# Ledger of designs, part 212: VHH binders against o75319

Target 1, 181 residues: o75319
Amino acid sequence: GNHIPERWKDYLPVGQRMPGTRFIAFKVPLQKSFEKKLAPEECFSPLDLFNKIREQNEELGLIIDLTYTQRYYKPEDLPETVPYLKIFTVGHQVPDDETIFKFKHAVNGFLKENKDNDKLIGVHCTHGLNRTGYLICRYLIDVEGVRPDDAIELFNRCRGHCLERQNYIEDLQNGPIRKNW
Short names: E, the ipSAE of ESMFold2; O, the ipSAE of OpenDDE; V2, 0.75 times the mean of E and O plus 0.25 times the DockQ between their complexes.

## First folded at step 16 (VHH)

Design U8 (framework vhh_4orz_3; at its last look DockQ between E and O 0.51; V2 from the best seeds 0.00; counts 0 for: pae E 2.1 > 2)
Fold by ESMFold2, look of step 16:
Structure U8 (fold): chain B 181 residues (1-181), chain A 119 residues (1-119)
Amino acid sequence: as target 1 above (181 residues)
Amino acid sequence: EVQLVESGGGLVQAGGSLRLFCAASGFTFSHWSMAWLRQAPGKRREWVALITSGGETDYADSVKDRFTISRDNAKNTVSLQMNSLKPEDTAIYFCARQDWDFPEGFDYWGQGTQVTVSS
């Protein structure tokens, strides 16, 4: 089905660039077929995403889609010049090491290929909050050496919503540093 | 202490009807999407029907137009009206709660109720 995901309307569509990083987080864009169930001001399509990024004077260079489905939009709805990567990320439990390593690999590859520009990595799950925030923070902690509470504060402020899943927060704050290889 | 308790299963002749019920407790029921899934003998559990907190419904193709999911937020119940039953509908039926931030998954399940459709 193409029902609107629960609570999707309650979240800001796109956050702000996280200073000192190449990340921006957003909720899942919804293709036009969902718009019959949305008021005009509630719509957030793939086109709307790129317009909002442009309004921030930013440019996306990679989209990482963490959702566990392909029903929300098709990669063909994105500009052909913007790389798209799907990482099927199971929710509820803290993401496993394989998922974390895939995310780290994608980010590191992007940074090497884009060292001479300022393009951003866009990351989303369904709501752009828990899985998205966890993996961004895990990267900042494990790869960039950011203190856990600083990573969480930065994400929450720039997303405009606080991380919600307590087991994710506890793992970021008190759990082990994950290996990068 | 989230609890989901199914009832209403039983033996029914092909072409007949049954209504399943799921009693929910231990959470704010009206805020959650609820679903019915089923598991036929020797098969994987499969999704059957879903109802959102706002009352929107969705169905697997195999049961569309025969089954109807509904909810009663005052009684904290989800029900599944099953009409025109076929032998292939024979399964254990489970009530489930959709995960908070992972819509493709379910975080709590009932114990299930058996539905057997005879020829």
Scores: ipSAE 0.514, ipTM 0.788, lowest interface PAE 2.1, mean pLDDT 93
Fold by OpenDDE, look of step 16:
Structure U8 (fold): chain B 181 residues (1-181), chain A 119 residues (1-119)
Amino acid sequence: as target 1 above (181 residues)
Amino acid sequence: EVQLVESGGGLVQAGGSLRLFCAASGFTFSHWSMAWLRQAPGKRREWVALITSGGETDYADSVKDRFTISRDNAKNTVSLQMNSLKPEDTAIYFCARQDWDFPEGFDYWGQGTQVTVSS
């Protein structure tokens, strides 16, 4: 059924652009069928996502969906002008090297193709926090050379919520650098 | 460590009733949707019933109006009342924690309890 993800309501819909990056994190938008189970102020649709991004005077250039399901919304619910990339990412566990590589590759490809603009890479999982935060931080650490604690702090501050899973935090802080190419 | 322990299974005649129980531990039970799954011999595991943290319930078509899922957050338990049982309900029943970010929508399940419905 169309059950609202657990604790989904507890998280801010959209974070802030991460300064010095093209990243913005948000929780998963829900298609119209979920609205029946939400108060109006709780609703967060694909349309709402773009409205909120616009309110920040930003523009999305890519959406990376890390959820492991396709039940929340359809790519067709997004503007055709915004590429959508699905990277099925299992929850709770540290993403494997392949997933990390896919994410990095997508980000690098986007940056290469979008040097002439300032469009954002929107990244989300279910809550837009743990998987999202890990992969963004992993990118910053491995590719941009950012200190792990700085990356985590930056993400947490911009998302408005802190990474929750200790295994993700531990891997970011003490884990090995992953393959970039 | 997440643990789910099922109980209450057994042999029952068609038309009979059983009540299954699941004891959960190792996580904040009240934050999770819980489900019952079943697997009949030679068949794929299928979900039977779901209950959200808020108490909303959902059922497979095959068990609607016969089965009732409930939970007790104070005791960290989820139950499945099975009425009007049919031979087709024969299966191992599993208690599971739901998470759509896992294969098949569940991340943990117990060892299961056997339910056998005789004709």
Scores: ipSAE 0.585, ipTM 0.812, lowest interface PAE 0.8, mean pLDDT 95
ESMFold2 (binder alone), look of step 16: mean pLDDT 87; pTM 0.872

Design X1 (framework vhh_4orz_3; at its last look DockQ between E and O 0.86; V2 from the best seeds 0.62)
Fold by OpenDDE, look of step 16:
Structure X1 (fold): chain B 181 residues (1-181), chain A 120 residues (1-120)
Amino acid sequence: as target 1 above (181 residues)
Amino acid sequence: EVQLVESGGGLVQAGGSLRLFCAASGFTFSSYDMAWLRQAPGKRREWVALITSGGETDYAGSVKDRFTISRDNAKNTVSLQMNSLKPEDTAIYFCARESWDSGEYYFDYWGQGTQVTVSS
């Protein structure tokens, strides 16, 4: 059967929009088959995701899924009006240049196509923290010219949890800038 | 060494059927969940079907009731029976092993893939 990811319950389901950006981070929603292993108040489905986003008076325009599986939910569980992008991202290690580039390209493409609205880019990995935080911060640093510490602080504050992986933090603070195109 | 080798791909007409096979070696096959994924040109790799070590199955909505995933633990194989094929099913199909590590699921090994082309 399906296992609940470790520590999944410990993280807030959905963060807040990052001011000055179109990003919002959240933990992976789980499809119905996982609910039998969860208390009702612990459940966080794709439907719950959209409800929580709506409660913030926001709207998702894109979902970027960074998990390295597709077991947790199906794209079909999402509204047809919201594009879904999978970027398989290995956990615990700093994403490679290709992964970073794919992420940047997806974000830039979305921004070009969505200049007429204020829809958000929803990004998640398993916990919506480390991989998610790294790539969002990497984008802010490399593309938007944000200071690394400011990017990290902004993400942490908005997600409601702090980046945990030292290798990610170190790379963001002291690592090289990655190519944008 | 873990190996996954897909076979059975080819050209078929719309409405036709095709059966894909994946031969696994280099690990205790019966202990792992196996999956089929596919990638069409210019599209993302998408989830198609999953079969657990216990034999439980799940399908993407787009292939449900048309595709059937099965496994033979004695032969270390996983199969995908594809019926009522559509042109939109055209893709490279990959066999993947799914693992549980560090508290989460992930695909850790993939095959080379097999091409499936459905003509209209």
Scores: ipSAE 0.401, ipTM 0.733, lowest interface PAE 0.9, mean pLDDT 94
Fold by ESMFold2, look of step 16:
Structure X1 (fold): chain B 181 residues (1-181), chain A 120 residues (1-120)
Amino acid sequence: as target 1 above (181 residues)
Amino acid sequence: EVQLVESGGGLVQAGGSLRLFCAASGFTFSSYDMAWLRQAPGKRREWVALITSGGETDYAGSVKDRFTISRDNAKNTVSLQMNSLKPEDTAIYFCARESWDSGEYYFDYWGQGTQVTVSS
């Protein structure tokens, strides 16, 4: 009885590393129990995620899961050497200051502990686009001082899909910076 | 309106057992998947167990073989039998309803939680 998330098949599994950052975005990997409703070429499991990252000559050092569920895979499905962090992120609205703070805190902690390597922070929601893109861009704008339009363009290009949720785009372009970190 | 009310929490010695209950009202209980989550002091909220509307179950690795989730559709209740309890199981335990909302899985309603404390 597992459902494949709506439009999940329409998104590229994994984006490209965002140049000048430690971020890579992807859609939610699906554990084996979802595969009955998928053609072999449509499958994208936790193992497939790591194979695709390796194919890009990259290495994940942290996965931040923004979904509001645990149905899609379990942390135990990931290599023990890769930390996993769940940040329950409500969809359809601009994330609240607490959620933004948790994300910034996690990223800053990772960068501090990984300053002597080149490992990436993998970020996903269900589709790896709207919630994922918002929080990555919010970090780049607020913490790294990136211009909003530049952050959005970088994310869109590297993800391979454009941010679509207008309230997120408006908040990124015209909203105040957030200082909760 | 939808309500989820947890009960059965309390103090228990390590190695002991405890059974939590969640009373559900305000919706067609038999049509929804139900879950237990927990939050330990200083830790993030984590998923513990799931039971589908059809009765299939799944568990976090840390509680597998020690905890059992079950449901009674006639009484609109979900329960969590917790055996071989460890101090690390100390947490506030939450009952949650999971729906297929907007084309994805989503915890759309939560209870207020019940405290479980496991002493050494």
Scores: ipSAE 0.675, ipTM 0.863, lowest interface PAE 1.3, mean pLDDT 92
ESMFold2 (binder alone), look of step 16: mean pLDDT 85; pTM 0.848

Design X10 (framework vhh_4orz_3; at its last look DockQ between E and O 0.16; V2 from the best seeds 0.00; counts 0 for: pae E 9.6 > 2, placed apart)
Fold by OpenDDE, look of step 16:
Structure X10 (fold): chain B 181 residues (1-181), chain A 120 residues (1-120)
Amino acid sequence: as target 1 above (181 residues)
Amino acid sequence: EVQLVESGGGLVQAGGSLRLFCAASGFTFSSYDMAWLRQAPGKRREWVALITSGGETDYAKSVKDRFTISRDNAKNTVSLQMNSLKPEDTAIYFCARESWDHGEYLFDYWGQGTQVTVSS
């Protein structure tokens, strides 16, 4: 059977919109097959995701899935009106330049095509924290020129949890800027 | 060394059929869930089908009722029968092993892929 990711229950399901950005981070929603292993109050499905976003008076315009599997939910579990983008991203290690570029390109493409609205870019990995936080911060730093510490603080505050991995934090703070094209 | 080698790809007309094969080696095949992924030109790699070590199957909506994933643990192979093929099925198809590691699922190995081209 399907295992619940470790510590998945420990994280808030959905963060807050990052002020000044179109980003919102959340943990991976789990499809119905996982619910038998969860208490009702622990469940967080794709439907629950959209309900929680609506409760914040927001709307998702894009979902970027950074998990390295497709087991947790299916793209068809999402409304057809919300594009889904998979960027397979290995955990625990700093994403490579290609992954970073793919993420930046996706974000920039979305922003270019969505200038006439205020829809959000939803980003998640398993916990919606480390991989998610790194790539969002990397974008803010490299593309928007935000100070690394400001980017990290903003993400942590909005997500409701702090980046945990030291290698990610160190790369954001002291690592080189990655190419944007 | 873990190895996955895909075969069976080719050119086929719309409505036709192909059967893909994946030969696995270097690990206890029967203990792992296996999957097929595909990547079309200009598109992202996407999940197609999964078969668990117990033989349970799941499919992407786009291929459901047309594709069938199966495995032979005695031969360390996983197959993908593709029927009623459409031009939009054109892609490189990858055989992938799914593992549970560091508290989450991941595709930790996949092959070089096999090209499937469906003409209109």
Scores: ipSAE 0.589, ipTM 0.835, lowest interface PAE 0.8, mean pLDDT 94
Fold by ESMFold2, look of step 16:
Structure X10 (fold): chain B 181 residues (1-181), chain A 120 residues (1-120)
Amino acid sequence: as target 1 above (181 residues)
Amino acid sequence: EVQLVESGGGLVQAGGSLRLFCAASGFTFSSYDMAWLRQAPGKRREWVALITSGGETDYAKSVKDRFTISRDNAKNTVSLQMNSLKPEDTAIYFCARESWDHGEYLFDYWGQGTQVTVSS
């Protein structure tokens, strides 16, 4: 009885590792109960996610789930060795400062704990595009000092889809400097 | 036009119970997933409970086993039974319709909210 998220089928399941970073973006995986509404080639389960990451010769070390709901898959469907963090937020505008801080804190903690390996941070919202791209780019701009247009271009190319929401793009390009604390 | 009207809020002692109601109109109610959100003073609005069009439910960890969401598609209502209330449950509670366009907004309509105050 769960509905497939609107336009979810229009997006590539998993992007490519963003060079020079530890990020990879993907759309929300859907647990088995959703597959009754999908053609076989449209399926993208938690297991499919890990198989696709392995096909790229990569390994996930953290999953950050930006969705507002808990219905798409259960954390128990993920390997227990991969930490999972869900960041709940609601709003009609760009993510607020608390959400941005929580994301930065999680990424920084991961990088500290994983400095001796090359595992990736997987980030997703529903489509793995607008909110995912915003927070990844915000981190690269604020913490790594990447130019806004370079961060956006890198995300778009590696995700395989361009950021769509204009207010997110404008905030990344022209918005206020955000604190990292 | 979509309307969601919450009711049933009030003042209650810790450990008590309240039942919230949401009357929906202006859309095909049975086709939408519905949710309750809440917002405490000075905090962001947070997700509490969801019920799908098919009747499956899910809950935030902080309220699981204490709150029960239900719906009546014949009456276009969604309800939230809140048991074992704690002071931290104090908030304005909003009934919300889940958007089919999750790429921008998870919820596209919600009501004015109903105040729940839990005193210790």
Scores: ipSAE 0.006, ipTM 0.299, lowest interface PAE 9.6, mean pLDDT 86
ESMFold2 (binder alone), look of step 16: mean pLDDT 85; pTM 0.848

Design X11 (framework vhh_4orz_3; at its last fold request DockQ between E and O 0.96; V2 from the best seeds 0.83)
Fold by OpenDDE, fold request of step 17:
Parts: structure tokens; sequence; C-alpha cells
Structure X11 (fold): chain B 181 residues (1-181), chain A 120 residues (1-120)
């Protein structure tokens, strides 16, 4: 059977909307096949994701999946009204320029097409923290001109957990701006 | 060195069938989960099917009941039987090895891909 990602249980399932943005981060939801290895209160399915978003009086308009697999859940597990976008992102290393570009392009496309609503961009990796936090912060820094420390603080506060990877933090704080479009 | 080499792609008419093969080398094939993915022109790479080391299978909704993934551990091959093909199935098809790395699942090796074109 499928294994539960390590430390997955340690993180809040869903963060909060980042004020001034359309971003919300969450850990990867797990399809039914994983539930046999979880206590009922530990379960977090695609359905649970949408219920939790609703409880915050928000609505998802896009899901960006940064995991480097597609075993955790299927796009078919999502409502038909919410598009799903996969960006395979390697863990533990700073995303390459292509990955950063893909993410920025997806976000910009969404914002352009969704000017008439307030739907959110849901972003997740495995834990919805390091890869997720880096790419969201990279966007805020490079595209929105946010100060790196402010972006990181905002993400950490809203996610309910702090970015853990020093290489990500250092790149955000001291690395070059990536504008490859 | 880990290697994955796809074959069997080509041009086929809608409603037709095609069988893809992936030859694996450089690792203990029987110990790993294997997957097929595809990338259509102008679209992102998407998952198609998975077969575990234990022989369990899973499929994307778009190909379920039409495609069948199988493996031959004696020959170090994974196959994808594609039936009732549609123009929407046109893509480069990739074979991938899935492993457990740093506490999560990852596709850690890919083949070069094989072109599948389904005409109307």
Amino acid sequence: as target 1 above (181 residues)
Amino acid sequence: EVQLVESGGGLVQAGGSLRLFCAASGFTFSSYDMAWLRQAPGKRREWVALITSGGETDYAGSVKDRFTISRDNAKNTVSLQMNSLKPEDTAIYFCARESWDHGEYVFDYWGQGTQVTVSS
C-alpha cells in the first residue's frame, strides 16, 4: 500500500489567505487509498480541502500541485469548476528558472482571467511549506516588488508554519530576481 | 547507470490500438514502481498510469478502461496497451521510475519519450 509522506501529519492541513494576494497554501490532500494508514482525525482528502476552504468563506479558482508525483490524489477528485495545474518541482533544492517561470506564468494567467472574481490560487507541495513557500515568495518578490523578509513573514504567518530550508530562505533574501518572460 | 528507453509509438487512426514498451536497465527493476506519463503539444506533462512493484495498477480517469499498464520483471519491461485511441491521446509518452526519496514519492528517472499520434 501507499506510504504516508514523512512528517505530513505534523503540519496544518490548510493555511489562510495571504492578505493582499490571491494565494492560499495547504499540504497535499490524500486520496482514499491512504486513509487506511491514518486515524480519522488525521485524514485530509480533496473533499476535506474544499470543506476547509469553505469554512474560511473562500473559494478556490486554481490548484497548483508542486509534488513530484501524482500518487496522492487525482484531478478527477476535484470539482470540475476548479482547474488543476501540475508543476513537477524537485524537493530540497531551489527551483530552477524554468520551474519559477512556469509558476509565474500560471499565476499571471489566472489573475488575468479572473479579474472579475476573488477566487484563490491554492498551492501545495507535499507539506505545503518549503517548495510552496519559496515559489509564492519568489512571485511576490519578483513580480509584486515585495521586500523578501516581508514576503517570508507573510507566508509563514498565513501558513501557520515557517519555511524550514535555509537554501530557500537565502535565495529569497539574497538571490537575484528571476525575470525570464 | 539507470536507463529507461521507450518504444512502440507511431501513427494510428482513431479507435485503433497501440502498445508501448519501456526497457529498463541499471537497477533492480522488480523493486520499483513504474509509471507512464504523456505530454501533448502546448500542454503540461500529465500522469497516465502506475504499476507498483507488487503489481497493483492505477490509471488517470481519462484513460481508465482503455489503457492497461503491465510489467514483465523477467525482461525488465513495462508496457502500456492503449485501446480505443482518441485524437486527445496524441502526445509524447514517457516511462518513469517512481521511488521513495526523503520521505515522499518522486519520479526520479525518465525515458526520452515516444511519439503517439492519433488521427481523426
Scores: ipSAE 0.856, ipTM 0.936, lowest interface PAE 0.5, mean pLDDT 96
Fold by ESMFold2, look of step 16:
Structure X11 (fold): chain B 181 residues (1-181), chain A 120 residues (1-120)
Amino acid sequence: as target 1 above (181 residues)
Amino acid sequence: EVQLVESGGGLVQAGGSLRLFCAASGFTFSSYDMAWLRQAPGKRREWVALITSGGETDYAGSVKDRFTISRDNAKNTVSLQMNSLKPEDTAIYFCARESWDHGEYVFDYWGQGTQVTVSS
């Protein structure tokens, strides 16, 4: 019954910490029930996520899940010490202002609560690319004042894949700065 | 048009039970996965339970062994039996359809919700 998301195998599981930020992006981890359709080397579970983060000498302090489903894994599959936040984000469309606000609010809250450590905000959608990249870049542009092209380049390099959806790219480059409240 | 209509909510004492119903129309019900989600005051909407078109079920840890999702393909309904209710279960409960859309799972249609209030 469980389908592997289209092209999910083609993406690197976890990116690198984005320098100068608290962000790291990854594709959606898949719980054990999905593994029947995966070769061993293709598996990427919630446990694998944390092992890969640890291999980078990093620690997650928050996971923001942007998928519009709960099918892929449950919050209970994550260490109790890592807060989990679901922001239901529709794909293929530029996220609406409510979604952007929720993301900014979550990030700002995390930064206040974690000012005395160096833990990361992990962000994922299904592939960890388009919705993830859009919202991270939107935050960097609107809140941190980063130039759109610099935000996009930083995300692409650290994710290991370029943003693909042109409507997202065009909105980041040419769209209005969004309100932070 | 796709429609999902919830019913069966109400006020109940802690330890009690309620059964929610979702009437579906406008699509081939037996071919789709269905879910229940809930939203407590001041909280984000969270997933509660899923039942696949083939009858396979899954539950959030907070409700596992207390709630039971079921479906009746002849009546186009999905139900949520809620036992051993706790004040923490107080929320608006939503029925949702899950589809495979553009290569991923998506909750693509939602009901209006039904209020469940559990008093101590």
Scores: ipSAE 0.737, ipTM 0.886, lowest interface PAE 1.2, mean pLDDT 93
ESMFold2 (binder alone), look of step 16: mean pLDDT 85; pTM 0.849
OpenDDE, look of step 16: ipSAE 0.705; ipTM 0.880
ESMFold2, fold request of step 17: ipSAE 0.695, 0.702, 0.720; ipTM 0.872, 0.870, 0.879
ESMFold2 (binder alone), fold request of step 17: mean pLDDT 86, 86, 86; pTM 0.861, 0.859, 0.864
OpenDDE, fold request of step 17: ipSAE 0.854, 0.851; ipTM 0.936, 0.935

Design X12 (framework vhh_4orz_3; at its last look DockQ between E and O 0.14; V2 from the best seeds 0.00; counts 0 for: pae E 9.0 > 2, placed apart)
Fold by OpenDDE, look of step 16:
Formats: C-alpha cells, structure tokens, sequence
Structure X12 (fold): chain B 181 residues (1-181), chain A 120 residues (1-120)
C-alpha cells in the first residue's frame, strides 16, 4: 500500500510567501488514498493546499513538483487553471545542472508570462524543504543576485523549517554559480 | 545491473490497441512496484499506470478504463494493454521501477522507452 513519507507529518503543510519573490514552498500533498493512514488533522490534500493558499490571500499560478514519483497525487487533482510542472529531482544530492536549469527556466518563463499578476510559484518536494529550498535559493542566488546566507535565511523563515542537508547548504554558500542559460 | 527494456510500441490508428511489454532484469522483480510513464514531445513526463508488488493497480485519469497494467513475476515482465487509443496518447512510453528509498517513493530506473504514435 501507500506509505506516508518519513517525517512528513513533522513539517508544516504550507509555508509563507517569500517576501520580494513569487515563491511559496509546501510539503507534498497526498491524495485521498493516503487519508486512511492519517488522522483528520494530519491530512493535507491538493484541495487543502489551495485552501491554505487562499487563507493567506494568495493564489497559485504554477506548481513545480520536485518529487521523484507521482504516487502522492495526480496532476488531475489540481485545478486545470494552475499549470503543473514535474521536475524529477533525486533526493539527498545536489541537483545536477540540468535540473537547476529546468527549474530556472520554468521560473523565468512563469515570471515572463505573469508580469500582470501576483500569482505564486508553488514549489514542493516530499517535505518541501531540502530539494525545494535548494532550488529556490539557487535561483535567488544565481539569477537574482541574493547573498547565499540571505537566501537561505529567507527560505527557512518563510518555510518555517530550516534546510537540513549540509551538502545543499554548502553548495549554496560556497558552490559555483550555475548557468542560467 | 538493473535493466528495463520496453517493447511493443508502434503506429496505430485512433481507436486501435497496442500492448506494451517491459522486460526487467538485475533485481528481485517481485519485490518492486512497477509503473508506466510517458512523455510526449514538449510535455512533461507523466505517470500512466502503477502496479504494486501485490498486484494492486492505479491509473491516471486520462487512461483509466482504457489502459490495463499487469505483471508476470515469473517472467519478470510488466505489460500495458492500451485500448481505445487516442492521438493524445502519442508519446514515448517508459517502464519504470519504483522504490522506497530514504522514506519516500521514487522511480529509480526506467528503460529507453518505446514510441507509441496514434494517428487520427
């Protein structure tokens, strides 16, 4: 059967919009089939995601899914009005240049096409923390010129949890800038 | 070495049928959940069907009731019966192994894929 990801319950479902950006991070929503293994208050479905975003007076304009499976929910569970992008991203290791580029390209494309609104880019992996945080910070650092420590602090504060993986942190702080194009 | 080899793709007219096969080797096949994924040109790779080691199945909404995933553990094969094919089903189809790693699911291997083209 479907297993609840390890430690999934420990993370806040949805973070806050990152000030000065269009990013919001969240943990992976789980489709209905997982609910039988969860207490009602632990449930976080695609529908719940959108409800929580609305509670923040925000609107999602794009969802970037970084998980390396599609077991957790189906794109069809999302409103058709919100584009869904899958970027298969392996966990625990620093994303490769191709993955970074795909992410940057997606973000830039969205921003170009959504200059007339304030819709958010929702990004998630399993926990919405490490892979999510890395790629968001990588973007801020490489594309927006944000200081690495500022990017990390901003993400951590807004997500409500801190990046945990030292290799990600180290790469963000001291690693090379990746190509934007 | 883990290997997944897809076959059975081809050109078919809308409304037609195809059966894809995947031959797996290099791992204990019966212990893994298997899936079919597909990727159309210019589109994201998407989940099509999943079959657990226990034989439970799930399908993307777009293919539900048209596609059937099955497996033969004795032969280390996964199959995808595709009926009532539509042009929008045109894609490269991949057989994928799904594993539980570090507390989460992930597709960790897939083959080179097999091209399925559905003409109008």
Amino acid sequence: as target 1 above (181 residues)
Amino acid sequence: EVQLVESGGGLVQAGGSLRLFCAASGFTFSSYDMAWLRQAPGKRREWVALITSGGETDYAKSVKDRFTISRDNAKNTVSLQMNSLKPEDTAIYFCARESWDSGEYMFDYWGQGTQVTVSS
Scores: ipSAE 0.217, ipTM 0.613, lowest interface PAE 1.3, mean pLDDT 93
Fold by ESMFold2, look of step 16:
Structure X12 (fold): chain B 181 residues (1-181), chain A 120 residues (1-120)
Amino acid sequence: as target 1 above (181 residues)
Amino acid sequence: EVQLVESGGGLVQAGGSLRLFCAASGFTFSSYDMAWLRQAPGKRREWVALITSGGETDYAKSVKDRFTISRDNAKNTVSLQMNSLKPEDTAIYFCARESWDSGEYMFDYWGQGTQVTVSS
């Protein structure tokens, strides 16, 4: 059903643009059917997402949805002009190499096609924190050569919440550099 | 006590079809998203298909257009129709309940599984 994801209300809806990157992270927007279970100040719809991005003087050029489900909102709830990509990402373990590769491929494709603008890649999972932070940091580390601790600090600061899953943090800090991009 | 019991596994020739069933008990079945997972010997468990409480379906790339997940809320069952079977589909298949904790493909209960073996 229309159950609000556990702890979803406890997270800031949208982070800030990560300086020096094209990334912005947010929690999953919830379509109108969920609003019956939310106070007005708790609502965060696809429309609210775009309003908040515009309030930051930014523009989304791609949304990467890392959730395994379609129940939170439909791509049709987004403006037709914004590309949407679903990358099914398991939430209980470090993403596998295939998932990491798909993410890197999508980001690299976006950067190539958007090198002459400043549009952002919006990335979300359910809470916009653990899977989202892991894949963004994995990209920054493997592709951009950012030091693991610097990538994690940048993500945490701009998201407004720290990465929570220890297996993700450990893999980012001490795991192998993945050359699958 | 939450229980998930798979059945319908067996030996089938490549290109054939098989239908798996999962009987659920001990919880309000119609309120939960349900899934099929599989695990080949020596490999990690992988996700195969999911069906939401509202009937929406998702599939792993490797099985899309060949497998169909369905549910019957009156009988508390989940089914997986498996067509055009390949030897790489050989695995133990598990019925799983999606956890509400994250609202995503995290599973908190699994059955004991049913073996599917696809020959030649």
Scores: ipSAE 0.012, ipTM 0.199, lowest interface PAE 9.0, mean pLDDT 87
ESMFold2 (binder alone), look of step 16: mean pLDDT 84; pTM 0.839

